# VHH binders against Galectin-12 (LGALS12): the designs that were tried, part 6

Target 1, 336 residues: Galectin-12 (LGALS12), of Homo sapiens (Human) (q96dt0)
Amino acid sequence: MSQPSGGRAPGTRIYSWSCPTVMSPGEKLDPIPDSFILQPPVFHPVVPYVTTIFGGLHAGKMVMLQGVVPLDAHRFQVDFQCGCSLCPRPDIAFHFNPRFHTTKPHVICNTLHGGRWQREARWPHLALRRGSSFLILFLFGNEEVKVSVNGQHFLHFRYRLPLSHVDTLGIFGDILVEAVGFLNINPFVEGSREYPAGHPFLLMSPRLEVPCSHALPQGLSPGQVIIVRGLVLQEPKHFTVSLRDQAAHAPVTLRASFADRTLAWISRWGQKKLISAPFLFYPQRFFEVLLLFQEGGLKLALNGQGLGATSMNQQALEQLRELRISGSVQLYCVHS

## First folded at step 17 (VHH)

Design w3 (from v6 with S30D)
Fold by ESMFold2, look of step 18:
Structure w3 (fold): chain B 336 residues (1-336), chain A 123 residues (1-123)
Amino acid sequence: as target 1 above (336 residues)
Amino acid sequence: QVQLQESGGGLVQPGGSLRLSCAASGFTFDEYSMYWVRQAPEKGLEWVSDIYSSGSDTYYKDSVKGRFTVSRDNAKNTLYLQMNSLKPEDAAQYYCARDSYEYSPGKEWFDVRGQGTQVTVSS
């Protein structure tokens, strides 16, 4: 306890590799504020897969696992660990172990502390089977992790070890992993919505070519969210997220400009209103933009942090027909 | 030390019955799921059934459903397998196993510790 004078100890490892297993190439990141850390997704990792969780775990973090259950699967496990030691074994704060060897798939959860497994907990009725694709979200709260499978709440597990000690993710067993995502929980819906909008990453999809046009056939109404997840290109100039009506007017545009490092709302007439926040878009860094639509306008969260709002009347929201994304980004997810 | 001791095997005619027992010691028996696995000559270990730590849920390989019943007595630290309507394909060395929660490359997912007990089905 008590940090040395003049030092900063963020409680996590950034730009460090604490495990002997292979980490993603090119994870050389500029310093960013701890509250805005977003680890880039990993696509098609080879199992067994062990990696550091950038910033470690704390309440407000989310891990997304996208994959396929092999046709001959018996079981796989996802372990949230305190380190990556082999001897002694690391403590495992949360062991998540889907089982498929029976006709009634289920999950066993447990904790490994000091080399000893504690009391197992069983969760029946897993709505997955051999050959299924899946999206699993792990939402880390203050006292428990909540887990959803394909958008449906499945289980919760109260912590038996301090969440702040968890810094390592391990994936083992009979699983084909398509993507692992590291996200922050949406600040606008944390308490009232059990799970934020968990939507898959898509690598190299034609639907996500930039400029990307995403239809809004019924416009937008209060409570709806738009999610844009992507990677800033190596030599970025600018990037925009625009909402357009049938007449191709853009009543609201979010613009990131890299030349002057500004983030702004642009009105339909071109008026620029700066968003007073740290500029969080960096070359080759992952980002998440979330737009929450509410009565009288929309709210912006960037990398899980609420940053601003702009006004728009309800009828204008209902007249929007297109979400358009352009500029110096590669996209992994666009959802409305 | 963790110890598992199987008993109750023997020779039986097709259609006959046997009851296997597994005495457990050296760990908190009622905190672990337990397994029955078997090994036929020249074959690897094969899952047969398992039972949740409380005894509330049981699971069976399709080929033994309706014929085999797994149970446990947590007060006596004992696991059982009642085998009815035995077939020649059921002949094997039977082992009880503790759940192995952690992945271990190149090892079975079952924590087998005992010698097993032989079940032979012949006419």
Scores: ipSAE 0.484, ipTM 0.808, lowest interface PAE 2.2, mean pLDDT 83
Fold by OpenDDE, look of step 17:
Structure w3 (fold): chain B 336 residues (1-336), chain A 123 residues (1-123)
Amino acid sequence: as target 1 above (336 residues)
Amino acid sequence: QVQLQESGGGLVQPGGSLRLSCAASGFTFDEYSMYWVRQAPEKGLEWVSDIYSSGSDTYYKDSVKGRFTVSRDNAKNTLYLQMNSLKPEDAAQYYCARDSYEYSPGKEWFDVRGQGTQVTVSS
């Protein structure tokens, strides 16, 4: 009765991401994987404004429009286009057109295909006013786009053209644009039916001066998301996102090291846990850091990609009182 | 060719009524919002009313609210403006216009307009 030889389980080749050597000033930056490419926000663009949407539109993509309706505004339009051709005019998969000539503003939506407008759709009771600021969020789903105005759902529009053909954003008419953002849905919220919240971009806000401190008077609870969006400066030295307790101890810090191009979790005692991810914090690059707080720790996402979690007990999360951001970055959004 | 033809204008006394009609041709009428606009002597073009493609949503200039009613018959490709309790200040050339879905600087918010019909209000 011959004993069956126990087959050795194939050793999990830990792909040691060799730390790329300190690139000399002329060394080609390692290409960032496409999944980590963040289209930079645009601040105060001149209207008419036309731009390419990096990677086109797909389900889960969001476009945020922050601006002001002029006092004398008649209308403006936001067009999601299939190309940027002037002749012939590109198809417009989704035309969003606020009108202000009526006592109560309204929106007309339509599609342009083959040089012909299709059947219009109208939504009354637009919560925009002349002279007022606004935040509009376009959330692209599989079958329809949803539009929120100032954090409230306003309309949905079923696609009449393939979303995959859309690669251009156009903004025209009576609008002052403060910012255009190209965002992704939160990668940690699988299946959430909740409407994503748009958070305004604050260019050069005193509240976002680095070092930046955000009070967390109630600590952090599971399901809360910290959002940090910024630009890496030209000559970066360091970058840290720290959560601090009432005693000003930092039980957890996310640290980007520019010298060795590493990202790490730093414990209260200075222990480093390297994060296995492409280094994204290059000079003049835009970035997004998301921290999702959960039972047992926090999850990290960079530029819409989940990068795992670090353990942190619930009591330590509840004792947190400060988010501190420091280093060689310019912030344009912090939310906790 | 896209065409709009207004009719029904005339002379009325203050407090009188008129019904304007606009016959549309050369396009899918029921796919477009339609406008009534007017131009009084020595004044600019002013918006009066609009109606959604289905007729379910209507808007009016404040000065005509409660007096004017816009409607449409999509089967007849016809736009209407019932004008009641007419005032001297309502005297103008009235035009029907098709909504434009494209912003054009310095242009009207419609892409086609009829020849108009004259409304005169006099005692």
Scores: ipSAE 0.751, ipTM 0.906, lowest interface PAE 0.7, mean pLDDT 90

## First folded at step 18 (VHH; from w1 with E31D)

Design x3
Fold by ESMFold2, look of step 19:
Structure x3 (fold): chain B 336 residues (1-336), chain A 123 residues (1-123)
Amino acid sequence: as target 1 above (336 residues)
Amino acid sequence: QVQLQESGGGLVQPGGSLRLSCAASGFTFDDYSMYWVRQAPEKGLEWVSDIYSSGSDTYYKDSVKGRFTVSRDNAKNTLYLQMNSLKPEDAAQYYCARDSYEYYPGTNWFDVRGQGTQVTVSS
């Protein structure tokens, strides 16, 4: 693998004096609380890569990094920064630096404050090697960030600078980045703080072509979660997330209608029950739908915000065999 | 000003031993991982070994593992490299470096500041 693009002179920063904006040119935002808007994922960014973190960091935010360690990798770094200045260089609240120069991969973490690195911290036994694909998840809590690698807890790092000052993500070094995701925690798991199993973003995957069908060979049981992440198309009419039984009837359908900006549960018999919540969907805007299955029914969260529930007994849940997504969306992730 | 001064090089026969030293000043030595790198004539810088800031963990290039031992004395701000069973292939200018924590194309991750010390291996 070749070195990163932009082979500039040593010590020269590659990006300009200002950070790239995360908002696409010409995008029109609905007037809704900023806490409900998800920053869209970035696919195949050129490294070195620097971007703003929409709304900055706070407890309850997650950053997801999908990529591959090059066959000739020495190290890469992920920096959570306070600004994007070139001179003076920005403070770095959390420097995450995997090292692969030996057969004993490890991570060095540190903080840069006022142009001065502080005391380094080391975590051994990184379960990645040159050539490995990975999904790394950064979970920001009140006092520390936790990091998982391929679904396994790896490290935690107590903040030395205020998390609220972090507004910039930088990725540098020997890494091939497939996707960067910006997510909120699952609102229904208050005391657990369990790492998710790893829910990769996929760009233009044939398995995610809409209408998309996803098998549920053993149905659903309490505690299971369905996650749907996607992008609303440019001129949307509607989309649905449907759960079908073995007879292909749909006992539960979630329907978003753009003509009247409504979100509703549609029963097996066609009865419509409106969900009272801000309509978070807009042309070319990223979304996450999370369905938590529990005894007595299921709960809905949109963009990390819990919105409501609908009733369904456990026997009916166990009879479900297919998750189907249809309508005016492009899908990045379907997990069941 | 950050300063690194290497010493202890010289001429040795194959199979012989040398002990290199690196005196550090101008920064908090025990906050940083430290490195030994080398440069043979007409070649680029090559990582040889590194040691964690506390001295608790060491890493070696495969070709020197078992023959070289890196150590540090944080009270004296000094880094050491004990080189045993030296081979002609080990002949090079040896530099100590502190961790840069940044990636630079062409130099990778070494902050080399000194003039180095020459190791020559010949019969």
Scores: ipSAE 0.583, ipTM 0.855, lowest interface PAE 1.6, mean pLDDT 84
Fold by OpenDDE, look of step 18:
Structure x3 (fold): chain B 336 residues (1-336), chain A 123 residues (1-123)
Amino acid sequence: as target 1 above (336 residues)
Amino acid sequence: QVQLQESGGGLVQPGGSLRLSCAASGFTFDDYSMYWVRQAPEKGLEWVSDIYSSGSDTYYKDSVKGRFTVSRDNAKNTLYLQMNSLKPEDAAQYYCARDSYEYYPGTNWFDVRGQGTQVTVSS
């Protein structure tokens, strides 16, 4: 009677985000402008969690919080702080505090200045529930922060302290955090569409295995945005985003070449058009590619910065049936 | 110094009524949500009610809904709890407490509370 050997559950390798290996001192990496730098997302941070926001907060910055409200949750808070000091406590420009002790969840917002809380503000009817997952987006404007919950506008809070003083995110209380993302507003959105569509990070999803293919059964329509977010691998060779037609031809491909540090549009016939932009695809760098479909072509944005357009005829756009992503990247989000 | 002082507790029969008051000092009272909490003998501290800073929004524990009413007079820096149809299970030390916007492990939802006032419900 042979006792079945208890299969040790594979230990979840906590991928410690090892500090980016110091590139060898000799390769003068062209300094990437700060506007093109995206702070990498953090996955499954332990709460309490405090982190520096790279470059601080400014208008157009977006912070995405994915998580789960515990079944026994009373409250949690998301603080946008002016520093990380423990004593004295830093000013909190924006305190976001969901509460679940009542029959109907609600949010308190406030500001801490000079060790004193100001007048509280309350928003009833929070669409968060204990035991449920959520996506919260904080979109920072010039005068106020807008907050969406699960894709819906929830509140706006006018700044009581200068946004430019905020450089720290704190998460405290009864919350399970799956991901924290630092993004920019979509540069293609003319006018304050109140909330960019939040697309969550997908961790370890089979759907995001590279090469990744997404069907486009109806083609692409003007105003449609493709979103690709990922991390460049340690030893990258190539990265491509290709749109393919019904015949599996690729009338347009965005290609990053790591060997020559070039970004280019590639036509169906292999013609290359270089994109004049800082090369952002360095090893272990987080990136966002946005493609806006318009009449007459595609607009490109990288890391929230618009980089121009490539021309395509409308008929070619309508005949597209596949988005294909290939190369030396790990994907966290693909939306089409 | 931030201070909260409860009053109005006493002995009542089942079905009776009491009105608790809490005098607040040492802070901007109208900036804070306020709580009533209670502690019965050999029980832990339990939430009873809270009221928004403006007084426009109130919440209650299910067991006291329809019987208890929280209110505030910001001009007088005073919190009130009207308790009607009192039951033996309502007997407790009642505390007024100021909302804490900060989460500290092992702490309550408030940063300051009064000394409390005793409510006894007995036939």
Scores: ipSAE 0.828, ipTM 0.933, lowest interface PAE 0.6, mean pLDDT 90

## First folded at step 19 (VHH; from x3 with S33T T107K)

Design y2
Fold by OpenDDE, fold request of step 23:
Structure y2 (fold): chain B 336 residues (1-336), chain A 123 residues (1-123)
Amino acid sequence: as target 1 above (336 residues)
Amino acid sequence: QVQLQESGGGLVQPGGSLRLSCAASGFTFDDYTMYWVRQAPEKGLEWVSDIYSSGSDTYYKDSVKGRFTVSRDNAKNTLYLQMNSLKPEDAAQYYCARDSYEYYPGKNWFDVRGQGTQVTVSS
């Protein structure tokens, strides 16, 4: 009676995101301005999870939390902290605490100051369920944080401590975290009070395999924003974001050239127009490309910074039917 | 020092009623969610009820719904549990507890609890 050899479950390769190898000391990489620095997203962190927020919190900063509520979850918490000390416990400017032990899930919010919890605040009717995936977006304003749950506004919490003192994110309790993102508000929408749509991060999704194509069946209309988020590979050769018409012509292409470290608009006829911006597409760097469609052209933003516009014929914009992303990148978010 | 003191426990017949009280001191009582928890002989601590700081929102364990009522008087720093239609399975040491707001797996939802009051249900 031969005992069946227990097939070793394939070890989940914890992709240790190795800190980007310090490039060789000889290539003077032009220093990327701080305004163009993105905090890398974190995928599948182990809870409890504590991380520093690059540059701290300020108005216009967003934190995206993607995850799953465990079937047996009692509660979890997301803490925006003033430091990372374990003892003494740091001040918590904003404590966000979903609770699932009741028939209807609810959230308690609070502040910890000088080792004392302040007056709690409660929001009923949390649209989270045990066993379900979720996307939570924290949008930090001047006076309050707004929280959306699965694309719907849920609560606002007025600051009890200065936002500028917050530099740490903590996640604790009964939660499976799929991704944490650190985002900026869309630079094209000055003063927009509208809740930005959270777009989920799709790590290693077959839908985001490069070359990646997204159909634009209605074309592009003014006010539409294309979002491309990715990681530059270790040995990049090329990277392009192309808008194509029905005939597969590309009237406009954004091209990053790694050899000469240039960014340019490429016309249908191959005419190159250089973009005056710092080159951001270094190996193993995260990036965000935003394209805003306007009357008569496209506006570009990189890593939350506006870089101007390129003119396009309106008729050519209306004839667009495909977004195509190609080159030496790994995509984790595409929205069109 | 933070203190919680339960009272009002006793012996009651099945179908009887008791009213528990918990006196709170040493903290801002009206800032906190408060809990009733109980421990029966040879059992662990179990959640019975919680009440939000304002007193407007209350939650109950399914087995006590419709029979137990939690309330609070913030001006008196006092938590109450009205227990009606008591059953033998309700016999336990009852504790009031303060919300910790911090939760880690395997830890309690509260940071402070009282000494408890004994509830006995016997024919």
Scores: ipSAE 0.841, ipTM 0.940, lowest interface PAE 0.6, mean pLDDT 91
Fold by OpenDDE, look of step 21:
Structure y2 (fold): chain B 336 residues (1-336), chain A 123 residues (1-123)
Amino acid sequence: as target 1 above (336 residues)
Amino acid sequence: QVQLQESGGGLVQPGGSLRLSCAASGFTFDDYTMYWVRQAPEKGLEWVSDIYSSGSDTYYKDSVKGRFTVSRDNAKNTLYLQMNSLKPEDAAQYYCARDSYEYYPGKNWFDVRGQGTQVTVSS
């Protein structure tokens, strides 16, 4: 009676996103303006996890938390802290604490000030479940933080401490974190009262292999935003974001040239229009490209900063059928 | 100093009733979720019930639903547990506890608990 050889389950290669190696001290990287600095996302951090928020928190900042609630989870917490001191304990401007020990999950929110918790606030009907994945978005406003769970507004919490004092994120308890993202509000949405949609990070998704093709079956309509988030590889050659029509023509291409550190719009005919902006595409740097479709053209934003627009015929925009991303980048988010 | 003091335990027959009380001192009682937890002989600590700071929201372990009622009097800094239709399996040391709001692996979700009160259910 031959014992069946227990097939070793293929070890999930945890692709350690290697922390970008410190560039050699000799390349004078042109100082990127602080406004173009993107805090890198963190993938699969070990909990407890504590990190500095670059530039601190201010209105318009978003923190995205992607993860899984363990099957045996009791509770976890996300703390927006005023420092990382162990002694004394830092103030916590916003404590977000999902609880799963009850039949109906709920959230407790609070503030820690001077070593004392204040009056707790409770939100019932948390749409998180043990064993399930989630996307939580924290949107920081002038007076309150708004929290969405899986794309739905869940709660708002009015600040009890100044938001400007918050510079640290802490994640504790029974949670599996897949990704933490530090995002900015879309610069093209002037005055939109709409809760921004969080788009999940697709870690090592075959769908995001470069060259990446994303179908646009309905074309592009005014007000639609394309989001491309990625990491520049160590030895980059080129990077392109092309919009293609039904005939596979590329009426518009965004091209980053690493050799000359230029960014340009390229027309169907190969005409180049340089974009006057700081070059942000350095090796092992994270980036965000936003393309807003509007009447008469495309608006570009890089790392949350608007960089102007290129003109495009409206008919040509409606005939678009493909987003194509190529070059020396690793993608972790594409949305159209 | 933060203190919790349980009372009201005793011996009761199956089907009987008890009312536990917990007196709180040394903190703002009405700011905190409060818990009842219990420990039976040779068993671990188990959650029984919690009550939100305002008293408006209560939660119960499934085995005690419909039989136990948690309540609080914030003006008196007192937590209560009305226990009806008591069963032999309800026999335990009962503790009141304060929410810690913090959770670390290997720690309880409360930071302070009382000395407890013994509940015995015997025919």
Scores: ipSAE 0.828, ipTM 0.939, lowest interface PAE 0.6, mean pLDDT 90
Fold by ESMFold2, fold request of step 23:
Structure y2 (fold): chain B 336 residues (1-336), chain A 123 residues (1-123)
Amino acid sequence: as target 1 above (336 residues)
Amino acid sequence: QVQLQESGGGLVQPGGSLRLSCAASGFTFDDYTMYWVRQAPEKGLEWVSDIYSSGSDTYYKDSVKGRFTVSRDNAKNTLYLQMNSLKPEDAAQYYCARDSYEYYPGKNWFDVRGQGTQVTVSS
């Protein structure tokens, strides 16, 4: 699995913008993120929707599309574009076009280069129908994009244009979009699953109110991954991701402290072990925390970047019963 | 210059057969999914059938399934529709179209260019 290339950028940022021609009023483009800063998700955008992909695409990126196919849908398309021009149309490196006009939904993929569509490619047996909710993942590799639908691999498409030229996402047609996510491919996926399972974003779910408690009925075992996605609040002090046993003791806690910009493992007794890594949390910025449970401990990835590990014996892992998130965050996803 | 020219329509009795042709020029025919669509009096444009660029897969509106067969000859840049067991409700102006691939609000998702060919079914 590719890791994002270097991304330490503690100082001044150089801004550059792709020119979106269809944007909501009041929408504001963020600065170009380094490879470690995730672009925030978009909730309930109005279709047609066109936006910049911060930092462009590269191998190791993942785009997540959560939505519903309307009852009367004919088709929709997701275009990964080289620019945002309307006239002439930009080059489209990857045109992904689900079709629902028959009882056998399928997808047509293509590339638009220099104003000409190239040879179309077809994938039958789309497991998605009119009225369905869906979660589609676009996983960008070195030579091809892989697409999963509702957690199952569906297609791959070999690039015909350089992936590095893609800087724009367009969504058009008969689709109701609930969320668009911009993530890095999970660095732990090849060890645990055939393809990454998509986990939906939830906006303002009561289940995700902070402090948030998420049950671990059977504890944790090697190969399991915890996913926490959220937004840092405006004036953050700290937040924690704690793993607790039945007695509400927390043998391991991940703590982000904004006063001194540290990320650390905290033991049950308050012993602090700093994680030697850039502090990637920012006020009002999106984040993803991944915890992989393995023999002998936990591995951490933040925003798709592996950061470190801590030790924990297997008996202690099996005794955990609760994942608890507290502090200065709003949550979009908690999965265990 | 993209051109599509339909032919082969005519008058037929119920239960009869017709074979429609569509000659294509001005684009790479075997790169595109192709469509048959029709327009009857009192109705808008209606999808009938489509065929993948290689000819390997075909799709049909339920009301024509089993009676109509779409095919293509990529060497001759020609699309065909074999229409068997024709019914009065099949009477319409028939058009071929290539896939548009583009979205535009209020636009059909297929690219109609020709004059069409009339199919009339009467006893």
Scores: ipSAE 0.564, ipTM 0.844, lowest interface PAE 1.8, mean pLDDT 83
Fold by ESMFold2, look of step 21:
Structure y2 (fold): chain B 336 residues (1-336), chain A 123 residues (1-123)
Amino acid sequence: as target 1 above (336 residues)
Amino acid sequence: QVQLQESGGGLVQPGGSLRLSCAASGFTFDDYTMYWVRQAPEKGLEWVSDIYSSGSDTYYKDSVKGRFTVSRDNAKNTLYLQMNSLKPEDAAQYYCARDSYEYYPGKNWFDVRGQGTQVTVSS
């Protein structure tokens, strides 16, 4: 109770790396897993829009498309392609084609292989009309992609071409795109690929003010997720993600300190609990922090890797009123 | 060599009927959604109807719904349009088309290949 806040590192531990000398026993430098290749969202792209999918697609990836169907729309398409060549046309592993020329909107899906369209597949009853806003999620599994519209499962499509060959996203036709997101699926549950519950995800403007303050009018409850995406500044010192109550006390704070490359939970009274994990924040590199709230506390994932948890009772969660992010970062997404 | 050949047009009085046919060759007909489209003088190409590859689902422009019936015979690679209760505004050159599936600037979502067949409605 007598140890105040303010330490940048545990008083008993010195983190060091050197080359060509060997490190101390018990020290290790974990490589950055390929699964941590993060891609920033794109806001208001002009259609036709074609972009590289950083690191390509794998099972466990999710693509998010937010936009509006124009009042005079006939159809639009989203293509998950194997390359970006215009001539010859690249293979298209998954062609997703909503149609609105009738009063019964539907989707046609297909694959283009070697310049040849294969057998089409149809899903009726698209709950989306001309003039509607939408959030479409593409969830890539081992053998199929699942697609949801406005939080409801809509279709699945079994791969006819290897998912690992897909490296390009194309968006064409009668669509107004507000945002495209490239997301990891929830890393805290083994084998589960749950659709997001509740309201649709929304991507914020390309840049948010830092320090960032986000209201939590009803506090937090079990099952809620906070997602923070940003870019570490060129000369970073530290950054924090704090949950604060009405009295502006911060019962829990996540702190990244660059001087000693530590990640820690900070209590209301400044007590540090070091998170024993690789420090995966780098100058001028993108990051994703995910906090999952559950009964008894919250779980942390960094760049899709689950790293730890801390305890917090449900009454304390309900009393939280502010999510605050400050320090040596630029932000482009805060979702709560 | 994709080919689509329309037939069955002609002159009819208002309220009359015609049956259009479209013979398809050079592609796997039962893999594709097929369309009927039409073009009146000084107007662009207008969607009329389409039918899913299996024949299980059909869609119609509102102005022809209840009067026109699209069908297909996948064993004969043939698309049909039964037109009943014809009106002067239905007069046009009628084409069948394959679904193009993709968008490029300047490319229609209809893959029209044939010469079409003329429907004339007059008294």
Scores: ipSAE 0.617, ipTM 0.853, lowest interface PAE 1.6, mean pLDDT 79

